Miniprotein binders against Mevalonate kinase. Designs and how they scored, part 31

Target 1, 378 residues: Mevalonate kinase, of Arabidopsis thaliana (Mouse-ear cress) (p46086)
Amino acid sequence: MEVKARAPGKIILAGEHAVVHGSTAVAAAIDLYTYVTLRFPLPSAENNDRLTLQLKDISLEFSWSLARIKEAIPYDSSTLCRSTPASCSEETLKSIAVLVEEQNLPKEKMWLSSGISTFLWLYTRIIGFNPATVVINSELPYGSGLGSSAALCVALTAALLASSISEKTRGNGWSSLDETNLELLNKWAFEGEKIIHGKPSGIDNTVSAYGNMIKFCSGEITRLQSNMPLRMLITNTRVGRNTKALVSGVSQRAVRHPDAMKSVFNAVDSISKELAAIIQSKDETSVTEKEERIKELMEMNQGLLLSMGVSHSSIEAVILTTVKHKLVSKLTGAGGGGCVLTLLPTGTVVDKVVEELESSGFQCFTALIGGNGAQICY
Short names: E, the ipSAE of ESMFold2; O, the ipSAE of OpenDDE; V2, 0.75 times the mean of E and O plus 0.25 times the DockQ between their complexes.

## First folded at step 14 (miniprotein)

Design d5 (from N4 with F29L; at its last look DockQ between E and O 0.86; V2 from the best seeds 0.87)
Fold by ESMFold2, look of step 14:
Structure d5 (fold): chain B 378 residues (1-378), chain A 117 residues (1-117)
Amino acid sequence: as target 1 above (378 residues)
Amino acid sequence: TPEEQIEEWLEEGEEAKEKGDIEEARYYLSFARKVAEINGDKESEAKAYNELGEVFRKLGRPYDAEFWLAKARRIAKKIGDEKAIAEILQELAKAYEEMGKTEEAQELKDEAEELAS
């Protein structure tokens, strides 16, 4: 039996940083996916006793005997209900850490430890102690900041939950999950994210699970329905950053300059709300007119992000390059490096701007914004 | 090995494309592309980009096809593979036709035919 699932990465269209200070943010799915394939062996196989995880896009494989997993992880019949998501206890997390340590990860790959831990936990809590091979591949670039951990948690959980459904004919295509299963999926994915990030906001896994777009303000998440196509060029600067330091820097600036920064955060809030309204609008305004409004809002948002101190020389280089081609860009996420979004209006070809950006050492992708969430394929 | 994995995924992607399983073709070709990029295998990169271009064109996304095909073209020119360049230009011309850019499409076809001769 084989089940496949996929889940999208995400970007933040507007409202980064200011959202920490009460403003509205808008996040969206991008059509770059993480894929999970789950295969169960035939019941009669002689060595039918292992759980294997394959990270084929980085050529790594991990394997555990089921006996070793049962020995290490507490098992309680009352905690096996897949319809009742639960948090991973500190005791269980320590036991899982031992199982991961036994795989002897190279030092350069230790960043994978928390992802492998969440894999073991989600698998054992949703499936239990059954043999399987799980393959994970991602279109999301390493170090991109495009929501790869959430996409993994969502795609993995989708595959695990779907495995209890009757088999369907191969080639049936990708199907979205119904709302009840999406809610369950999102709750499990959030618990997986806690293992990786400690205290996740819930934004990334929600966008990945449901797709399309969300609005986030003061801890409240509202799903949006996009009524226009949006296409972006995503440029990876390949510059790493310290998200906590950037967030702290904005907070410190707000303490030193409270009146000025309050005005900045209010301006961002207005921009985010206006952007959300344009995207959801069903009025008679043309797509090209909506694109011009969004272009202006993105430009304004980037200027305000610069005033918060979260831009970077690499980001400014991307912006300068895209301006030469009459395109508007803004950073997405924490800033200080990371990724830059460039709006691609209807009819735009990108050969020249991409050549220039890649010649400067940046990495480029195109993506549709606000598309599918988690999907399964039998 | 990475080289063997890239070859397998390129083959699987081509087979899926020929069967009309375009989403499956995207899956294999995306990972052939990613591993080829990581390993600096420029010939495989160009082939993966070209095949992704065809996949996105068949998905009705000629502007995204242009993105991938332009990347394929730049690498194929740098390594001097005239057969690959001609194939890429033919596929790029189809993408431009779907955009309604008929004159640009014809220029690309003419260039491809001159290289193949």
Scores: ipSAE 0.852, ipTM 0.938, lowest interface PAE 0.7, mean pLDDT 89
Fold by OpenDDE base, look of step 14:
Structure d5 (fold): chain B 378 residues (1-378), chain A 117 residues (1-117)
Amino acid sequence: as target 1 above (378 residues)
Amino acid sequence: TPEEQIEEWLEEGEEAKEKGDIEEARYYLSFARKVAEINGDKESEAKAYNELGEVFRKLGRPYDAEFWLAKARRIAKKIGDEKAIAEILQELAKAYEEMGKTEEAQELKDEAEELAS
């Protein structure tokens, strides 16, 4: 039996940093997917005693005997509760860490450890100790801030949950889960994100699970319905960033300049709210006019992010390049590097701008914004 | 090996494309592309980009097709594969036609014919 799942990445459209200070943010799914294929061997197969994880996009394979997993993990099949997501205990996490260490990850791949841990935890909690081969591949660049960890958790959980769904409910092609299963999926994915990030906000997994867009303000997540197509160029600067340092830097600036920074955060809040209103609008306003408004809001938001001190020379280089091509860009996520969003108006070809960006050493993607969430295929 | 994996994915992607399984084609070709990029296999990279271009055309996304085909063209030019350039230009022309950019499409066809002569 084979089950496939995919989950989208995410971007922040507006509200970066200011959201930490009580402002509204808008996040959206992007149609760059993490794929998970779950294969159960036949009972007669030679490899019926192993769990194998294949990360083919990065040419890695991990394998455990089921006996070794059972020995290491302090729980058995009696603790399987697919319907009741629970947090991973520190004890269980330590036990799983031993299993990961036994795979002898190269030092340069140690960043995968939390992902592999999450895999082992989700698999054993949802499936138990059954043999399988799990193939995970992602279109998302890892560590770019495009929600790769959340997409992993969501796609993996989707595949694992889907394996329990009866064949009679299997549709042809890629299909979305129902609301009940999406809720369950999102809960499990959130627990997976906790293993990776410790204290995730839940934004990234929610966007990846449900797709479309969300509004986030002071811990409250609101699902949005986009009524306009958005296409963006996503430029990965390939510059690493320290998100914690950037967030701390903004907080420190807010302490030093409380009134000015309050005004900045309020402006970002207004931008995020207006952006959400434009995207949700069902009025007769032309797509072109909406795009122009969004461009201005993006430009304003980028200026405000710059004022917070979270831009970077690499981000500015992307912006300057896109401006030459009459395009508007803003950073997404924490800044200090990472990814830049460029709005692509309807009818825009990207060859020239992409050529220039790539010649500068950046990586480019085109993406549809606000697409489908988690999907499964049987 | 990565090379063998790329080849397998290209083949599976092409087969899926021929069968009309466009989403499956996207899957295989996306990772053929990604692994080719990582390993510096420019020929496979260009091929994967070209095939992705066609996939996105079949998805009704000519602007995304243009993105991939333009990348394919840039690589093919760098490696000096004139045959590949001509093929890419023909696919790019189709994408431009689908965008309603008829004049630009004809220019690309003319360029492709010139390279094939």
Scores: ipSAE 0.899, ipTM 0.956, lowest interface PAE 0.5, mean pLDDT 94
ESMFold2 (binder alone), look of step 14: mean pLDDT 83; pTM 0.795

Design d6 (from c4 with E11K I22Y E107R; at its last look DockQ between E and O 0.91; V2 from the best seeds 0.89)
Fold by OpenDDE base, look of step 14:
Structure d6 (fold): chain B 378 residues (1-378), chain A 117 residues (1-117)
Amino acid sequence: as target 1 above (378 residues)
Amino acid sequence: TPEEQIEEWLKEGEEAKEKGDYEEARYYFSFARKVAEILGDKESQAKAYNELGEVFRKLGRPYDAEFWLAKARRIAKKIGDEKAIAEILQELAKAYEEMGKPEEAQRLKDEAEELAS
């Protein structure tokens, strides 16, 4: 039996940094997917006593005997609790860490440890101690801030949960989960994100699970329905960033300049709210007019992010390049590098701008914004 | 090997494409692309990009097709594969037709014919 799942990445459209200070942010799914394939061997198969994880996009394979997993993890198949997501205990996490260490990850790939831990935890909690091969591939560049960890958690959980769904309910092609299963999925994915990030906001996994867009303000997540197509160019600067330092830097600036920074955060809040209103609008306003408004809002938001001190020379280089091509861009996520969003108006071809950006050493993607969440294929 | 994996994905992608399963084809070609990029295998990159272009065209996304096909063309030019360039140009022309840009499509077809002569 084979089950496939995919989950989208995410971007922040507006509200970066300011959201930490109580402003509204808007996040959206992007149609760059993490894929998970779950294969259960036949009982007669030679490898019927192993759990194998294949990360084919980075040419890694991990394999454990089921006996070894059972020995290391302080719970058995009787503790399977697919319907009741729970947090991983520190003790269990330590036990799983031993299993990960036994795989002898190269030092340069140690960043995968938390992902592998999350895999082992989710698998054993949802499936138990059954043999399988799990193949994970992602279109998302890792560490880019495009929600790769959340997409992993969501896609993995989707595949695991889908394996329990009867074949009779299986449709042809890619299908979305029902609302009940999506809720369950999102809860498990959130627990997975906790293993990876400790205290995730839940934004990334929620976007990846449900798709479309969300509004986030002061811990409250609101699902949005986009009524307009958005296409963006995503440029990965390939410049590493320290998100914690950037967030801290903004907070420190807010302490030094409280009134000015309050005004900046308020402006970002207004932009985020207006952006959400435009995207959700069902009025007779032309797509072109909406796109122009969004462009201006993006430009304004980028200026405000610059004023917060979270831009970078690499980001500015992307912006300058896109401006030459009459396009508007803003950073997404923490800044200091990472990814830049460029709105692509309807009818825009990207050949020339992409050529120039890539010649500068950047990586480019085109993406549809606000698409489907987690999907399964049987 | 990663190289063998690329070849397998390309093959599986082609099979999926032939069956009209373009989402599955996208899956295989996307990973072929990614690994080819990691390895610096320009030939495989060009092929994967071209295939992605066709897949996105078939998915009704001609602008995304253009993105990938333009990348394919750039790689093919760098490696000097004139045959590949001509094929890419023909596919790119189809994308431009689907965008409602017939004049640009014709220019691309003309360029492809010139390369094939």
Scores: ipSAE 0.883, ipTM 0.949, lowest interface PAE 0.6, mean pLDDT 94
Fold by ESMFold2, look of step 14:
Structure d6 (fold): chain B 378 residues (1-378), chain A 117 residues (1-117)
Amino acid sequence: as target 1 above (378 residues)
Amino acid sequence: TPEEQIEEWLKEGEEAKEKGDYEEARYYFSFARKVAEILGDKESQAKAYNELGEVFRKLGRPYDAEFWLAKARRIAKKIGDEKAIAEILQELAKAYEEMGKPEEAQRLKDEAEELAS
């Protein structure tokens, strides 16, 4: 038996940083995916006593005997709680860490440890102690601010939950889960993210699970329905950054310049709300006119992010290149490196701008914004 | 081995493409592409980019096909593989036709014919 799942990454269209200070942010799914394939062996198959995790896109494999897993994490089947997501206790997490350490990760791959821990916990809580091979491949670069950890948690949970659905037929293509299963999926994915991040906001896993777009303000997440197509060029600067330091820097600037920064945060709030309204509007305004309005809002947001101190020379280099091609860009997420979004209006070809960006050492993708959330395939 | 994985995924992508399952083909070609980039395998990169271009065109996304085919063209030019360049230009011309840009499509076809002899 085989079941496949995929879940999208995300971007922030507007409102990053200012949202920490009470402003509105808008986040959206992108059609770059993390994929999970779950395969259960036949009862007579070889190695039907093992759980195997394959990260084939980076050529890594991990395998545990079920007996060893049971010894370290002694769940019985009566404590499984597929329908009621639960947090992983610190005691259980330490037991799982022992299992991960036994796999002898190369030092340059130690960043995978929390993801493997999350895999073991979600698998054992949802499936229990059954043999399987799980393949995980991702189009999302780690640590670039595109929501790779949330996409992993969402895709993995989707595959695990889908394996218990008896009424689905093979060859159905990619299909979305119903709202009840999406709510369950999102709650499990949030618990998985807590293992990786400790205190996730819930934004990334919600966007990844439900797709489309969300609005976030003061701890409140509201799902949005996009009524226009959006296509973006996403440029990975390959510059790592210290997100906590960037967030702290904005807060310190707000303390030093309270009146000016209050105005900056209010302007971002207005931009985010206007952007959300344009994207959701059902009026007769042409897509081209909406695109021009979004371009201006993105340009304004980038200027305000500059005034918060969170841009970077790598981001500005991307912006300078795209402006030569009459395209508008803004940083997405924490800034200080990471990724840059460039709006691609209807009819835009990207050969020349991508050639210039890649010749500078940046990595480019195109993506549709606001599309599918988690999907499964039997 | 990563090289064996690329070969396997390219084969599986071709099989999915022949069945008309372009979402499945996208999966295989996308990860063949990723591993080829990590290895610096320019021949596999050109092949994977070209296949992704065809897949996105078949999915009704000619502008995303243009993105991938332009990448294929640049790598094939670096390799000096004129046969591959001609094939990529023919696929790119189809994408431009689907965009409603027939004059550019014709220029691409003419360039492909010059390379083929």
Scores: ipSAE 0.883, ipTM 0.950, lowest interface PAE 0.6, mean pLDDT 90
ESMFold2 (binder alone), look of step 14: mean pLDDT 87; pTM 0.849

## First folded at step 15 (miniprotein)

Design e1 (from N4 with I22Y W68Y K71R; at its last look DockQ between E and O 0.89; V2 from the best seeds 0.88)
Fold by OpenDDE base, look of step 15:
Structure e1 (fold): chain B 378 residues (1-378), chain A 117 residues (1-117)
Amino acid sequence: as target 1 above (378 residues)
Amino acid sequence: TPEEQIEEWLEEGEEAKEKGDYEEARYYFSFARKVAEINGDKESEAKAYNELGEVFRKLGRPYDAEFYLARARRIAKKIGDEKAIAEILQELAKAYEEMGKTEEAQELKDEAEELAS
């Protein structure tokens, strides 16, 4: 039996950093996917005693005997609980870490350890100790802030949960999960993100699970329905960032300049709310007019992010390049590097701007904004 | 090996494309492209981008097709593969036609003919 799943990445459209200080943020799915293929061997197959993880896009393979996994991970009848997501215990996490260490990851690949741990945990909690081959490939660049970890957790969980669904309900092509399964999926994915990040907000996995867009404010997530197509150019600066340091830097600036920074956060809140209103609007306003309003809001939000001190010379280089082509851009995520969003108005071809950005050493993607969430294919 | 994997994905992508399963084709070509890029296989990278261009056209997304085909063209130019460039230009012209950019499409066809002569 084979099951395929995919989950989208995410971007933040507005509200970066300010959201930590009580402002509204808007996040959206992008149609760059992490794919997971789950294959169960036949009982007569030679590899019927192993769990194998293949990361083909980066040419890595990991394999464990099921006996070794059972020895390392405490198993009781309560361990298999697909319907009741629970946090990974510290003891279980330590046991899983031993299994990961046995794979002898090279130092330059140690960043995969948390992902492999999450894989082993989700697999054993949802499937148990059955043999399988799991293939994971991602269109998302790792560490770019495009929600690659969340997409991994969501896609993996989707494949694992879908494996329990009867073949009689299997349709042709990619299909979305029902609301009940999406809720369950999102809960498990959140627990996976906790293994990777410790204290995730839940934004990234929620966007990846449900797709479309969300509004986030003071711990409350609201699902939004986009009523306009958006296309963006995503430019990866390939500059690493320290998100914690950037967040801390903003907080420190807010302590030093409380009134000014309060005004900045309030302005971002207003932008996020207005952006959400434009995107959800069903009025007769032209797409072109809506795009112009969004461009202006993006420009304003980028200025405010610059005022927070979270821009970077690489981000500014991207912005300057896109301005030459009469396009508007803003950073997405924590700043300090990472990715830049450029709104592509209807009718815009990207050849020239992409050529210039790539010549500068940047990586470019085009994406549809607000697309499908987690999908499965049988 | 990475080379064997790229070849396998390109073949599977072609099979999916022939069946009209363009989402599956996208999967194979996307990762063929990615692995080719990582390994410096510019020929396979250009081919995969060209295939992605066609797939996205068939998915009704000519602007995304343009993105991929433009990249294919740039890579093919860097490696001096004139045949590949001509093929990419023909595909790019189709994308431009689908966008309603008839004049630009004709310019691309003319350029392709010049390269084939």
Scores: ipSAE 0.895, ipTM 0.952, lowest interface PAE 0.6, mean pLDDT 94
Fold by ESMFold2, look of step 15:
Structure e1 (fold): chain B 378 residues (1-378), chain A 117 residues (1-117)
Amino acid sequence: as target 1 above (378 residues)
Amino acid sequence: TPEEQIEEWLEEGEEAKEKGDYEEARYYFSFARKVAEINGDKESEAKAYNELGEVFRKLGRPYDAEFYLARARRIAKKIGDEKAIAEILQELAKAYEEMGKTEEAQELKDEAEELAS
């Protein structure tokens, strides 16, 4: 038996950083996916006593005997745990860490450790101690703010939950889960994110699970319905950053300059709300007119992010390049490096701007935003 | 090996494309492309980008096809594979036709014919 799942990455369209200070943020799914394939062996097959994880897109494989997993992480199989999301205890995390250490990851690959731990925990808690081969491939760059960890947790959980459904013919293609299963999936994915991040906000896994767009304000997540396609050029600067330091820096600036920064945060809140309204609008306004309004709002948001101190020389280099091509860009996420979004209005070709960006050492993707969430395929 | 994986995924992508399953073809070509890049296999990388261009054009997304095909063209030029360049230009011309950019499409076809001769 085989089941496939995929889950999108995400971007923050507006409201990064200011959202920590009470403003509204808008996040969206992008059509760059993490894919998970789950295969159960035949009862008489070779290796029907092992759990194998294959990261084929980076040519890595990990394998554990079921006996070793049971020894390290004893679960009572009589307990129904699939439908009841649970947090991984610190003691259980330590036991899982031993299983990961036994795989002898080289130092340059240690960033995979928490993802492998999350895989082991979600698999054993949802499936139990059954042999399988799990293949994970991702279009998302790691650690660049595009939601790769959440997409992993969501796609993995989707595949694991879907494995108990009646066998379906391959001709069904990619399909969404119903709302009840999406809620369960999102809760499990959030627990997986806790293993990777400790205290995730819930935004990334929610966007990945449900797709489309969300509005986030003061801990409240509201799902939005996008009524227009938006294409983005996403430029990965390949510059790593310290998100905690950037967030702290904005807070410190707000303490030093409370009146000015309150005005900045209020302006961002207004921009985010206006952007959400344009995207949801069903009125007579043309797509090109909406694109021009979005373009201006993105430009304004980037100026305000610069005033918060979270831009970077790499981000400014991307902006300078795209301005030469009459395109508007803004950072997405924490800033200080990471990724830059460039709006691609209807009719825009990108060969020349992409060539220039890549010659400067940046990595480029195109994506539609606001599309599918988690999907499964048999 | 990575080389065997690339070959297998390119073959599976072609089979999916022949069946009209362009989402499945996208999966295989995307990861053939990624592994080819990591392993320095420029010929396979260019082929995978070209196939992705056709897949996105068939999915009704010619502007995204242009992104993939332009990348395939640049790689093929770097390695001097004139036959690949000609094939890529023909596919790119189809994408431009679907955008309504007829003059640009003809320029690409003319360039492709020069390389084939």
Scores: ipSAE 0.872, ipTM 0.943, lowest interface PAE 0.7, mean pLDDT 90
ESMFold2 (binder alone), look of step 15: mean pLDDT 87; pTM 0.861

